# VHH binders against F-box/kelch-repeat protein At1g67480: the designs that were tried, part 9

Target 1, 376 residues: F-box/kelch-repeat protein At1g67480, of Arabidopsis thaliana (Mouse-ear cress) (q9cag8)
Amino acid sequence: MQAFALSGKKRIVNHGMCFSKGNLDLGSRLSENFMDDPLIPGLPDDVAKQCLALVPRARFPSMGSVCKKWRFVVQSKEFITVRRLAGMLEEWLYVLTMNAGGKDNRWEVMDCLGQKLSSLPPMPGPAKTGFKVVVVDGKLLVIAGCCMINGSLVASADVYQYDTCLNSWSRLADLEVARYDFACAEVNGHVYVVGGHGVDGESLSSAEVYDPETCTWTFIESLRRPRWGCFASAFNGKLYVMGGRSNFTIGNSKLLDVYNTQCGSWHGSKNGLTMVTAHVEVGKKLFCIDWKNHRKMSVFNAEDETWEVVALPLSGSSRAGFQFGKLSGKLLLFSSQEETGQCTLLYDPDASPGTQWKTSEIKLSGSCVCSVTITA
Short names: E, the ipSAE of ESMFold2; O, the ipSAE of OpenDDE; V2, 0.75 times the mean of E and O plus 0.25 times the DockQ between their complexes.

## First folded at step 1 (VHH)

Design s9 (framework vhh_surovatamig_d1)
Fold by ESMFold2-Fast, scan of step 1:
Structure s9 (fold): chain B 376 residues (1-376), chain A 122 residues (1-122)
Amino acid sequence: as target 1 above (376 residues)
Amino acid sequence: EVQLVESGGGLVQPGGSLRLSCAASGFTFSDYYMSWVRQAPGKGLEWVATISGSGGSTDYVDSVKGRFTISRDNAKKSLYLQMNSLRAEDTAVYYCATLPGYSSEWYGMDVRGQGTLVTVSS
């Protein structure tokens, strides 16, 4: 039990798992009793975990329903490691779609071959916009955003976690600062949030990092200047923040802010982009669709910090409303237009020039709001 | 084809008010940040205000803060600029644009409407 000093909240941490007061299912007494029984009678727990790791991922909710000890194992970061060592990891694509009426937002799931699986249960809490999604330790986090409360638009600090193994939502520690339209990325097992708009609509320079081991948000060094509508990507232990705008705070003219997680400091570069409509990391590259030119992708190579341009294979009028996905080391481009409906293109960065693009058989039930890939 | 049609401009006395409108078509309006940019006679383009796709975020050039309000109606695919306490220096052609507004590299260069003239004169 840890006191979260500034929020007055307490946490229970058990072998890297975080439990808030509101979702606690296991007290210390029950934890002691839980530890007394073997996972599988007649086997050491390490061997039992190896046996459980061989079960297909689609069976994990059923495994978690067997007993609390199996549920704890299935939820654990250690179980992902055991499955990796067994060669049993499965990559699934999760896409948040909105129907034509804008009234039904749902998460759709697809396997590594793009075959449709079940939808997720509804997200808890009020519907929000300007939120960010990220994956850490095989869990989907939906962070912050803004919503309408009693006729007023209100910035949120709420953080929700989807456990892909148990097919269930839970609430994590709130952000220290409520924010929307901010940058978010996972770097070396930690989640970073940077900038955005705060409670009074002000531009933020503050940044926070989430540690899944302690279940706490901690402030890091702030940006030199506030920015909102920005986006982030992670390469080689560093957080790259690009795009967006500020409340005309005069400061450094650099477009790219880079946070080094090892030394805990920001460094600037002029080698970023101003505004993008969509972005995704595939391998060692960051793919962006510029606000200005929707017929081309600007591609950042993190190894040498150079940019290149890749043409989109689309004809006719410029398409707006593009969103990216990632599956099996390839880029998915989701498109939604009035006449053409839903369309998905696949880009293979390793294919020969002129053969990188093909039509994907993936068909979304609505327009893509965002997507994540979860390996477990 | 993306189309933007501005209206609501006119002649107004200093201290007066005007409400500009922009009708959008040819794209998913609610997915886009929208901006108002203006061009005074003999001057370059100047960004005035921006609003996010959801309407949750707004930003303004310092000279209009507290006087101008940007808003949108996504169901009607319309963008608005409420201009209060108008000054002679606000005289310009006002354009609706699908651009981020705070960078001179982008405003008014890609997609903007034909504009609506606002004249603030005694």
Scores: ipSAE 0.000, ipTM 0.207, lowest interface PAE 13.5, mean pLDDT 77

Design v1 (framework vhh_vobarilizumab_d1; at its last look DockQ between E and O 0.03; V2 from the best seeds 0.00; counts 0 for: pae E 15.6 > 2, placed apart)
Fold by ESMFold2-Fast, scan of step 1:
Structure v1 (fold): chain B 376 residues (1-376), chain A 121 residues (1-121)
Amino acid sequence: as target 1 above (376 residues)
Amino acid sequence: EVQLVESGGGLVQPGGSLRLSCAASGFTFSSYAMAWYRQAPGKGRELVAGITSGGSTSYADSVKGRFTISRDNAKNTLYLQMNSLRPEDTAVYYCAADYGSEEWGYTYDYWGQGTLVTVSS
């Protein structure tokens, strides 16, 4: 991996993975250097890309090591499209786990059948909390967060990208505003960050959107009220932000802020949840576990903006550590509860009533911090 | 017809003071929670200060101790006293009204068109 810094700038603006037409002369120079040679001798480049798309995903790091032109192809957005059209996309689950001491975080990877794969290389940069993870264009982004410096929390604007095809990390453009405990979601190929705490610990109302094609963050209309500890989900080109609090709330807010990405405006209602332990979206529904009610899932239907409740099949205390994952259109519930111990449950929303929950054979090496599913 | 009309903006030196006013008409002002928002160049709108129908006040951390929000129900007017102004306070300031809100930032019923404050030496 290479990092690229703009001349006269004091930050890294582009990495070797940023290949849009709006990018700087480095991207043009890289294209110029190898554009004269065919991908595969005797084949047009479009046909060669179709041939490369048939290779199993586990071989992509090796394929990217063959030459710069193949590396460029394998890491491109266009290659994901070619693989999708060929029916060759593979879904892998990535889970960030923390050991019992909270000292070692690692990414565990498993295939669509739950079989363990090789772990990720170490994430660059300092250890942080209050960061968010999201997937866009088949790449994992780890965004912002905070760290302790001389007894104070210091907000970060750093953004790192993991390319699953090359098994490598790179640094992307920083956020315009350093933040932690903010909301984050991908909507139609763009990444949105909303709210959180800033550099002085202040409650933020600002929001930014990342365009992978230009590799830039741009401000969007701010929230009507600052909020931190909030979370986000995306449905039908809209960003839904719920939960959290600020100096302007007596307690946690029930405010639901909805951003319409097409018209660029916020709308609000009182139809949100105040505090959520875990959340995940599957299809047109958002599955949440309330902080106060760990025995039930609250399920939001984005089509009619209604809530329903689904019971959890766990006995004992209402207090438990929960995190969600998703795999093959089904929910994974990672649980750490005294009565049941460490376990993984599988929820199939399409199964017959009363048969939706099953025990999963997936075993995490520690407590789940977060998870993402990457298709490539 | 409901209207919110802001006034009192202008150019001031760092460390200076300004008082913004928002004249309300067309609704029962005393029943509404009122707020001041601001929008700096290249940024979204930020909630600065709020006051409930009962007179309880809240402030953004960036302005607490420097700004004071108040209301005069007899005159249907909202005020923002801004002291110790800084270059970063440069923004268009907007008045907003919200009926029956117990928390700030729910859907606002009414907005003004704004008044520009520039803090520059």
Scores: ipSAE 0.013, ipTM 0.430, lowest interface PAE 7.2, mean pLDDT 80
Fold by ESMFold2, look of step 2:
Structure v1 (fold): chain B 376 residues (1-376), chain A 121 residues (1-121)
Amino acid sequence: as target 1 above (376 residues)
Amino acid sequence: EVQLVESGGGLVQPGGSLRLSCAASGFTFSSYAMAWYRQAPGKGRELVAGITSGGSTSYADSVKGRFTISRDNAKNTLYLQMNSLRPEDTAVYYCAADYGSEEWGYTYDYWGQGTLVTVSS
């Protein structure tokens, strides 16, 4: 049998269902019937999964269209594990860009060499700001934010996910509390949202966690004080919330709020940053760009909870802002300037001193709003 | 998209009053510190007045006692009441938004287009 071949007149027929013709959607009844059939006739399912794991990631939508059992397998956590063991994981960069006129945005996709692959379908729902993006279980989530309705800024609770196997967006359960300008991060397969502003613009201390297995949001212990304009990063099963402001401080806060997901409680210290315009996690380190001085990065080492500084290779009085991308353990710095053919910087934290910075050939079609990296 | 639209500028006599407005949209107005700056011909841009998201105010020495900054979070509008105007107050006045900053004079996140105030006899 030729694995990975879906060409020609090849057709998979099981239990009287024909996958080459039907677009009939019978829901769980169809999926239940297909789960008992062999994934590939003549092979144990474990062997078949290893064969499928050798297929390039670009073919996942085609594999997901074969039948519901193939779609279920390709979407599963087990499949990612099989691909990892087979050495077939592929890392793709997803960048939300805005054109020079500020009229259109879209998600662009690039491979590990920065070569453009595709664009995602348009996000559903109204245009939003103050939302957050996160990756969980190989899926891109776009969470909450606010939109303009009749001249008023209104908080949203909606959550959308993009599924690579379906090449489509779907709606997940709403947050319990609509929010924008909040902190968000993934910790051990769960998504946390903390603080921000609510429906009436009020400052929030509430926090919620999403469990992908139950598809529900539930409250966790609230912050002692409301916090907004903040961000979050995850290290060692803990959620680190930094930056932004509280109702009970004057201006920005160096408070570091740490939620231990194991015991469900918050711990605070003064070991945070106040002025961050971009951040990204690479390994056990958090890289931040200082709002006041775009000529440096502040780098948090999660192992010893210390900060260090890395100067950017900028000359003169450049005041370009940056947004982060991440590929293959290296940082990409995209200029926020609205120029075609933008020059991107590349930082390799593992390279020898004096050789860590390069210019990158990666070109975006517009200004970078945010980016994520998904490995599958 | 973020917009700051100033209005209320114009020609006034010395000693007169003028009220500037800045309509804000496209961001969480209540979480931003707001400020008025001005730029006279041939001069650099200077801070006139600032107001934090919590309502604390500050003023340049040249305008203390004559100008009052205020905000209406329900209408997403920043105001500058200018009384006892002098010819040296002639400038283009700019509305600026600064995300939660404790310090004035740094790079602001957003700026308006400006409104001209002329004080002449």
Scores: ipSAE 0.000, ipTM 0.147, lowest interface PAE 15.6, mean pLDDT 79
Fold by OpenDDE, look of step 2:
Structure v1 (fold): chain B 376 residues (1-376), chain A 121 residues (1-121)
Amino acid sequence: as target 1 above (376 residues)
Amino acid sequence: EVQLVESGGGLVQPGGSLRLSCAASGFTFSSYAMAWYRQAPGKGRELVAGITSGGSTSYADSVKGRFTISRDNAKNTLYLQMNSLRPEDTAVYYCAADYGSEEWGYTYDYWGQGTLVTVSS
């Protein structure tokens, strides 16, 4: 009667480094006391805010270091509104680059002229893939993803936020469901996460929404079909989810799922794209690079839900993959290949036919992993 | 007129088997992907199984290994063999047709009226 010793696989409780909740509870109850002090002595706070709004964006971190009240104001959504009204908004391009070794990812920042600015502090957390980046209220969010741990792919629910005004990272609330290769977009100040792979590699149908005001994730109506590798875009207050794969797809999905944020329901159509390697919204158009054809981009017009195809100005047999960026209403195409020295392409959607393509002077230090444009 | 008519539903005991049929008319059946959906009381409609015009099949995880979708193009008929039925399989089962579809979604060209399957002791 040989007692089969059930070798209890010790769940290596990865002692997640309790990054001590350093009270970077930036939602710390700002002691009501500092709010009573004038923002600028001798000025009403509204006028003081207007004065601060006239300061160049590059000086925001310095302003945030003046006092708690200044920090509070500079990081606030209201401050962006004040700057907008003052005509002082600045658009910056943030690009995550990977070095030739594939081990060092860095965020590069460029101004509206494509000039390199100071680098971001190191992004917290482990190196991940399959994550998504999104901008909400002038902040960069890095959401979920996966990492290889001891030969196993581990899905993450971690969410990190970079405040562009304070030049600092913080951790937000975790997703309800850890996931990678999901769709993500901002709609009306909320961040939506849809589908992807779960902890067991299963296809997910679940969708979550983040409210920055409550700092909470909540489930919304699930997709009608689980899917991974999908991408999302936002138009006219609606969430568009396209592409991806599922166990219910022979090949890649062409379904377009549209979430109405007002009624909280999904609607579907068959006029979507399959899997894309890159996508970006510029104005009312969604630009996509299909994974099967890197010589063309597909452009979705959300107004009439039509597609057009635009050829890339590529010479030769270039199999070069691209990632997208946007700056000043123009599309940027970054090479995703390790080949140092490829020129950034610029597409102007408003230019006359035949003149849309130009070379950009923007040069990255490595291959583009992803990019976001943040206006503040 | 395009018609999809489901049949074969009924009451069955847990562990039992049932075979659903969907008779198609009014369109070129062989050119369409076909699917079975089900809707349980108080739940949304969900995909059960699909079969392309080429005969490739897909199944929901909940029915995988128990259900088999098949088609007879000569008879313009779709089938769902359901084995090892469970109470949770209780639903109205719908036949759906989609021209040239490579995936199973909720937007189909044609839907049947459904047939009720009740799994109860």
Scores: ipSAE 0.017, ipTM 0.417, lowest interface PAE 6.9, mean pLDDT 84
ESMFold2 (binder alone), look of step 2: mean pLDDT 83; pTM 0.828

Design v10 (framework vhh_vobarilizumab_d1)
Fold by ESMFold2-Fast, scan of step 1:
Structure v10 (fold): chain B 376 residues (1-376), chain A 121 residues (1-121)
Amino acid sequence: as target 1 above (376 residues)
Amino acid sequence: EVQLVESGGGLVQPGGSLRLSCAASGSIFSIYAMAWYRQAPGKGRELVAGITTGGSTSYADSVKGRFTISRDNAKNTLYLQMNSLRPEDTAVYYCAVDLYSSGWYPEEDYWGQGTLVTVSS
């Protein structure tokens, strides 16, 4: 266990896990007991981890409550690797829903068949907009955003983590620069945030990367042009940033900024999509709903950087009320149209032409704000 | 919380003029680009005009030369001057804060209630 202290906060890094000051006492107690007892009496720890990997994921919070060593095991990224090798990985869908009053937002969890498993405990911190969600090492991160404090809009640098194995929230390192309406994606185990609006509403070109191993944010090369309202997607070790605006123009940028994580440099082109209202990555493709053509999806193929169009089966279309998810290599479209009500459609990109769209039995309790898929 | 209130809509003859106003909550107005959208019966909402914090403007091709967007940051008010109105301009007109995230929608309703413009004899 390695401990770091910064401005009244302590960080403990223990085998790739990070504990903020709020978890420091728990971390020190884990250290005291970690070497005392075997994970399972009579078995070496590596064999014991293989045995624990066979337990269904729904029991992980209970397993984590058995003892501190089991808690550490079930929340580790190494445990995900052991479960993968055992063929025991489970893919769950996490959906943030908003009720009709717009005041009660909650995370709902569903298995790979769309059956409801549980609801998450409430998100910590003040209610925010312009925040981003991402999954890294089986953990859900909710990053930054803005909130109204005493009638003023305030940009946040706060980062919260949900641990699906412990069913608990914790606070991670703050961003170096508070921001909202920024682009965010995970690339090869690291989380990238790019652009957005800063503390005084200025357009940002700065970018930062989070390393879960060190539990720190580090600046990377800035964008050539500041942008906000943009989004990001990750393919083949690269970060693709599209859309957005600047204070120079209200129109969305067609600029595609691509960051190569291996060489640490940006490349630009004008092969981007503007006015995207919803997006999701499935395989090596980025599926987007365009504001100008909300009856069709624009699909980006990252391998050759080409665009194609796929029709939506929905009638009475509105650009508002669509959100994407993904599950089992398939695209989910959550719709809250006035004519159709709330429904979920499933798109299988590998299905035969004309059979790609099907109705899904997934029923949300409210409108979809966003969704993520976590495999553990 | 963002509060947007549109006014100035009404019935007007073809070739006539109307001026729409949008009163916005104080602190948010000065830091955001603003836009006017419209929704005709049976159609989706479309962008009509936009204006940045610095006053740079953009217009839909169908309204260029006829409509003028402007803002008064001291009064937290957005305007749309509509000249040479046509029957096809008939729509509900909406004021919006141009704060858009492709992954997340604002919890606050960044759209106003709308003001009806009818161009008919």
Scores: ipSAE 0.000, ipTM 0.202, lowest interface PAE 13.8, mean pLDDT 77

Design v11 (framework vhh_vobarilizumab_d1)
Fold by ESMFold2-Fast, scan of step 1:
Structure v11 (fold): chain B 376 residues (1-376), chain A 121 residues (1-121)
Amino acid sequence: as target 1 above (376 residues)
Amino acid sequence: EVQLVESGGGLVQPGGSLRLSCAASGFTFSRYAMAWYRQAPGKGRELVAGIDSGGSTSYADSVKGRFTISRDNAKNTLYLQMNSLRPEDTAVYYCASEYGDYEGLGYYDYWGQGTLVTVSS
């Protein structure tokens, strides 16, 4: 009877939930059952993992379908480490494209040479705008956003995850506060969301962090000032929040809010950039396109917090809208306008001065909404 | 040179009302966004209400419908009208001044010393 009561309690916790630290005994039993069968008969598991690491990434979904033990291995963050040591890591570019009619968004995938691989299964849930995408532990997260319901913008707290090993979407824990047009970045294996617009369209100062191990969102210290339309980048264990505005300001903010993940505190400076329309992080640098300087990139160096400018190779008086991609340590600039020509630009920050710019053969099936790079 | 001075705090019964004032000096008040923050015992500082230079307002969910922020640019004064006060509204209330960034303009941040509001029977 006592054992039966405990079993019932454990079943409630196990239904659609991550294993908590308080249920470690159940996790240990599952680990024992898992370890009872070898990954590959006749081989120690460590050697078997090295053998599995040699399989091309495109076969991970098929490999995960062999048995539960292989599925567990290929979707683990430890497997990424094994593949890195084997020299088998593959960098793929994931681009969310919109059809010319502004309908039918889809995720396209390209390899490190820019060759098209496949499209992801459709994202679950209603079509949204103002959402953010981020990569953590080799998985793609699509967070929150808003949709139009009965003539009103409705903020969402929904979080969806795409697992490359399963080739499928799943739903994660909802945000504590529904939001759109917020800042989002991954820092040391945790996902941070900051600010945005809330349920009534109000400017938010609240911030939350997601821990993939506990599958939970937790509030962190709020910003001193609410802001929306802002963006975030991560450097050296810190979260850098720039841009945007709030109902308390009369214009776009040059404020840079920095969160130190170790001490759990915010500090600010006036060394941010206003009105950023596209951004991408490469190494220790943040590359930005602002609406005022369409012919230039503004580049932030996180080591000394200085800004520099890189001219875009544009002719005439054309106003160009771009979205960034990142592949093999190089920047891809996807034109958001059909009239600006068909060429994707490639920028190599490590190339000799005057030779950084080239045209890329990469062609998207639609306009770029956003992109992420996943190495696995 | 820039100074914000809060007043109007005190002890009030649940369901009562208080009007806080913030007298500003040393800057062009009419061009700045203004806000009220509060810090309850044992808690961090939180935004209560804000008003921009154009008169647009924003409120924390916990005070919507009960508190009203307003400004008098001729008197360089910010107000917070607090109605239907609850014990959980007990806090030190701070006046803050924020000016938005228009390209080359700086972002300014000024704070008052705070005024205590106690809601108790």
Scores: ipSAE 0.006, ipTM 0.274, lowest interface PAE 9.8, mean pLDDT 79

Design v12 (framework vhh_vobarilizumab_d1)
Fold by ESMFold2-Fast, scan of step 1:
Structure v12 (fold): chain B 376 residues (1-376), chain A 120 residues (1-120)
Amino acid sequence: as target 1 above (376 residues)
Amino acid sequence: EVQLVESGGGLVQPGGSLRLSCAASGFTFSEYAMAWYRQAPGKGRELVAGISSGGSTSYADSVKGRFTISRDNAKNTLYLQMNSLRPEDTAVYYCARLPRFGSYTDFDYWGQGTLVTVSS
């Protein structure tokens, strides 16, 4: 276990980011001195930010090392907005891979052309399973999960953040309820966690939302029924929760729970999927690989809540472990078989029927655990 | 390598009882949900009972109240207690390790099965 000391306990929101500070007097002094200096001598700060926005993303850690004020700028969600307006946003794919021995997990990063950039520093804390990853405000969060202690599964509430501009990990506020195998998605700048298994392995109906501006988790209305092994996607300010079970009954596992973030209420239907091995959202559609039939892709249209099926190219005789990536408006399908190794398929949802699938040159160094796309 | 070995099947009269056992090896048993499936001659494999890593249980309607699934994590063993057996319970019973939810590399595994025959 890596115990990150949350020194001073007070959290300060700066440029849409949350910081834990141990010395509040020093922090106030730093803020005062920081505001006195121009970002670039001779330029107003707004113009200076526009100039900094033109720098390639790969240079952000170096740029952040120049001075504290530049670090502050490149870490901010407002800088993402400046880069968007300048047409300088870069989309990078982050993939967590596991080697065949299951001993070495690492994050690999690729640019929009699929060129390998670098690996991230090792994740802090003990090795966990049943955790979830999500991106909010250009930052990668790794949330909760469980680990084995003395032959028992122990649920975690730990939350870690990777800052792409600092190339470093930090610890955020813990969840209110430790959980694993839960649903997780970002909706309008907030992170939602729903269900899962708790400390005693019980099925959870509780749900929490993280606000990056306050750096706090708060409970929202609980699900009507507990569920674990579920997954989530976000459409139009709503959280869609599908799959999983509170028990092993098939009918109940088709429940679709929809949370409206504006009115704070859940609505249910029976128009969900039971279990998936992989899922990814693109626009108003959710792409799923059925865990029982991994040779087809089920596609959910959130506008009318209808399903369609897309055939997968047959990958061979062995069952493949599938995970999605998303890059340049297209889906990457990572497949891994112990006998045959790695392959990557590219799916273009906008291509003509019969031309949607292509082989990708992207090859992972191991099996894909999960992936996220970060645009900054 | 993952191995599941079922035992306890046999011939029993209607109304009788049997206890099936499944010895698991090659993985961390306590991390996985486990299930019992059955397959009658000429029919597909159907789910009978399941148990989560945390001990939550679920049953097919046809066996609810008659069958009890349980696990012993210290012994890496899954059990199915079958009471009030009926001729329609005649099948090969399979122990299964279910994929962990959200796992990209877990595959379902079944044992070789154990035959249960309920007849007079």
Scores: ipSAE 0.000, ipTM 0.229, lowest interface PAE 15.8, mean pLDDT 78

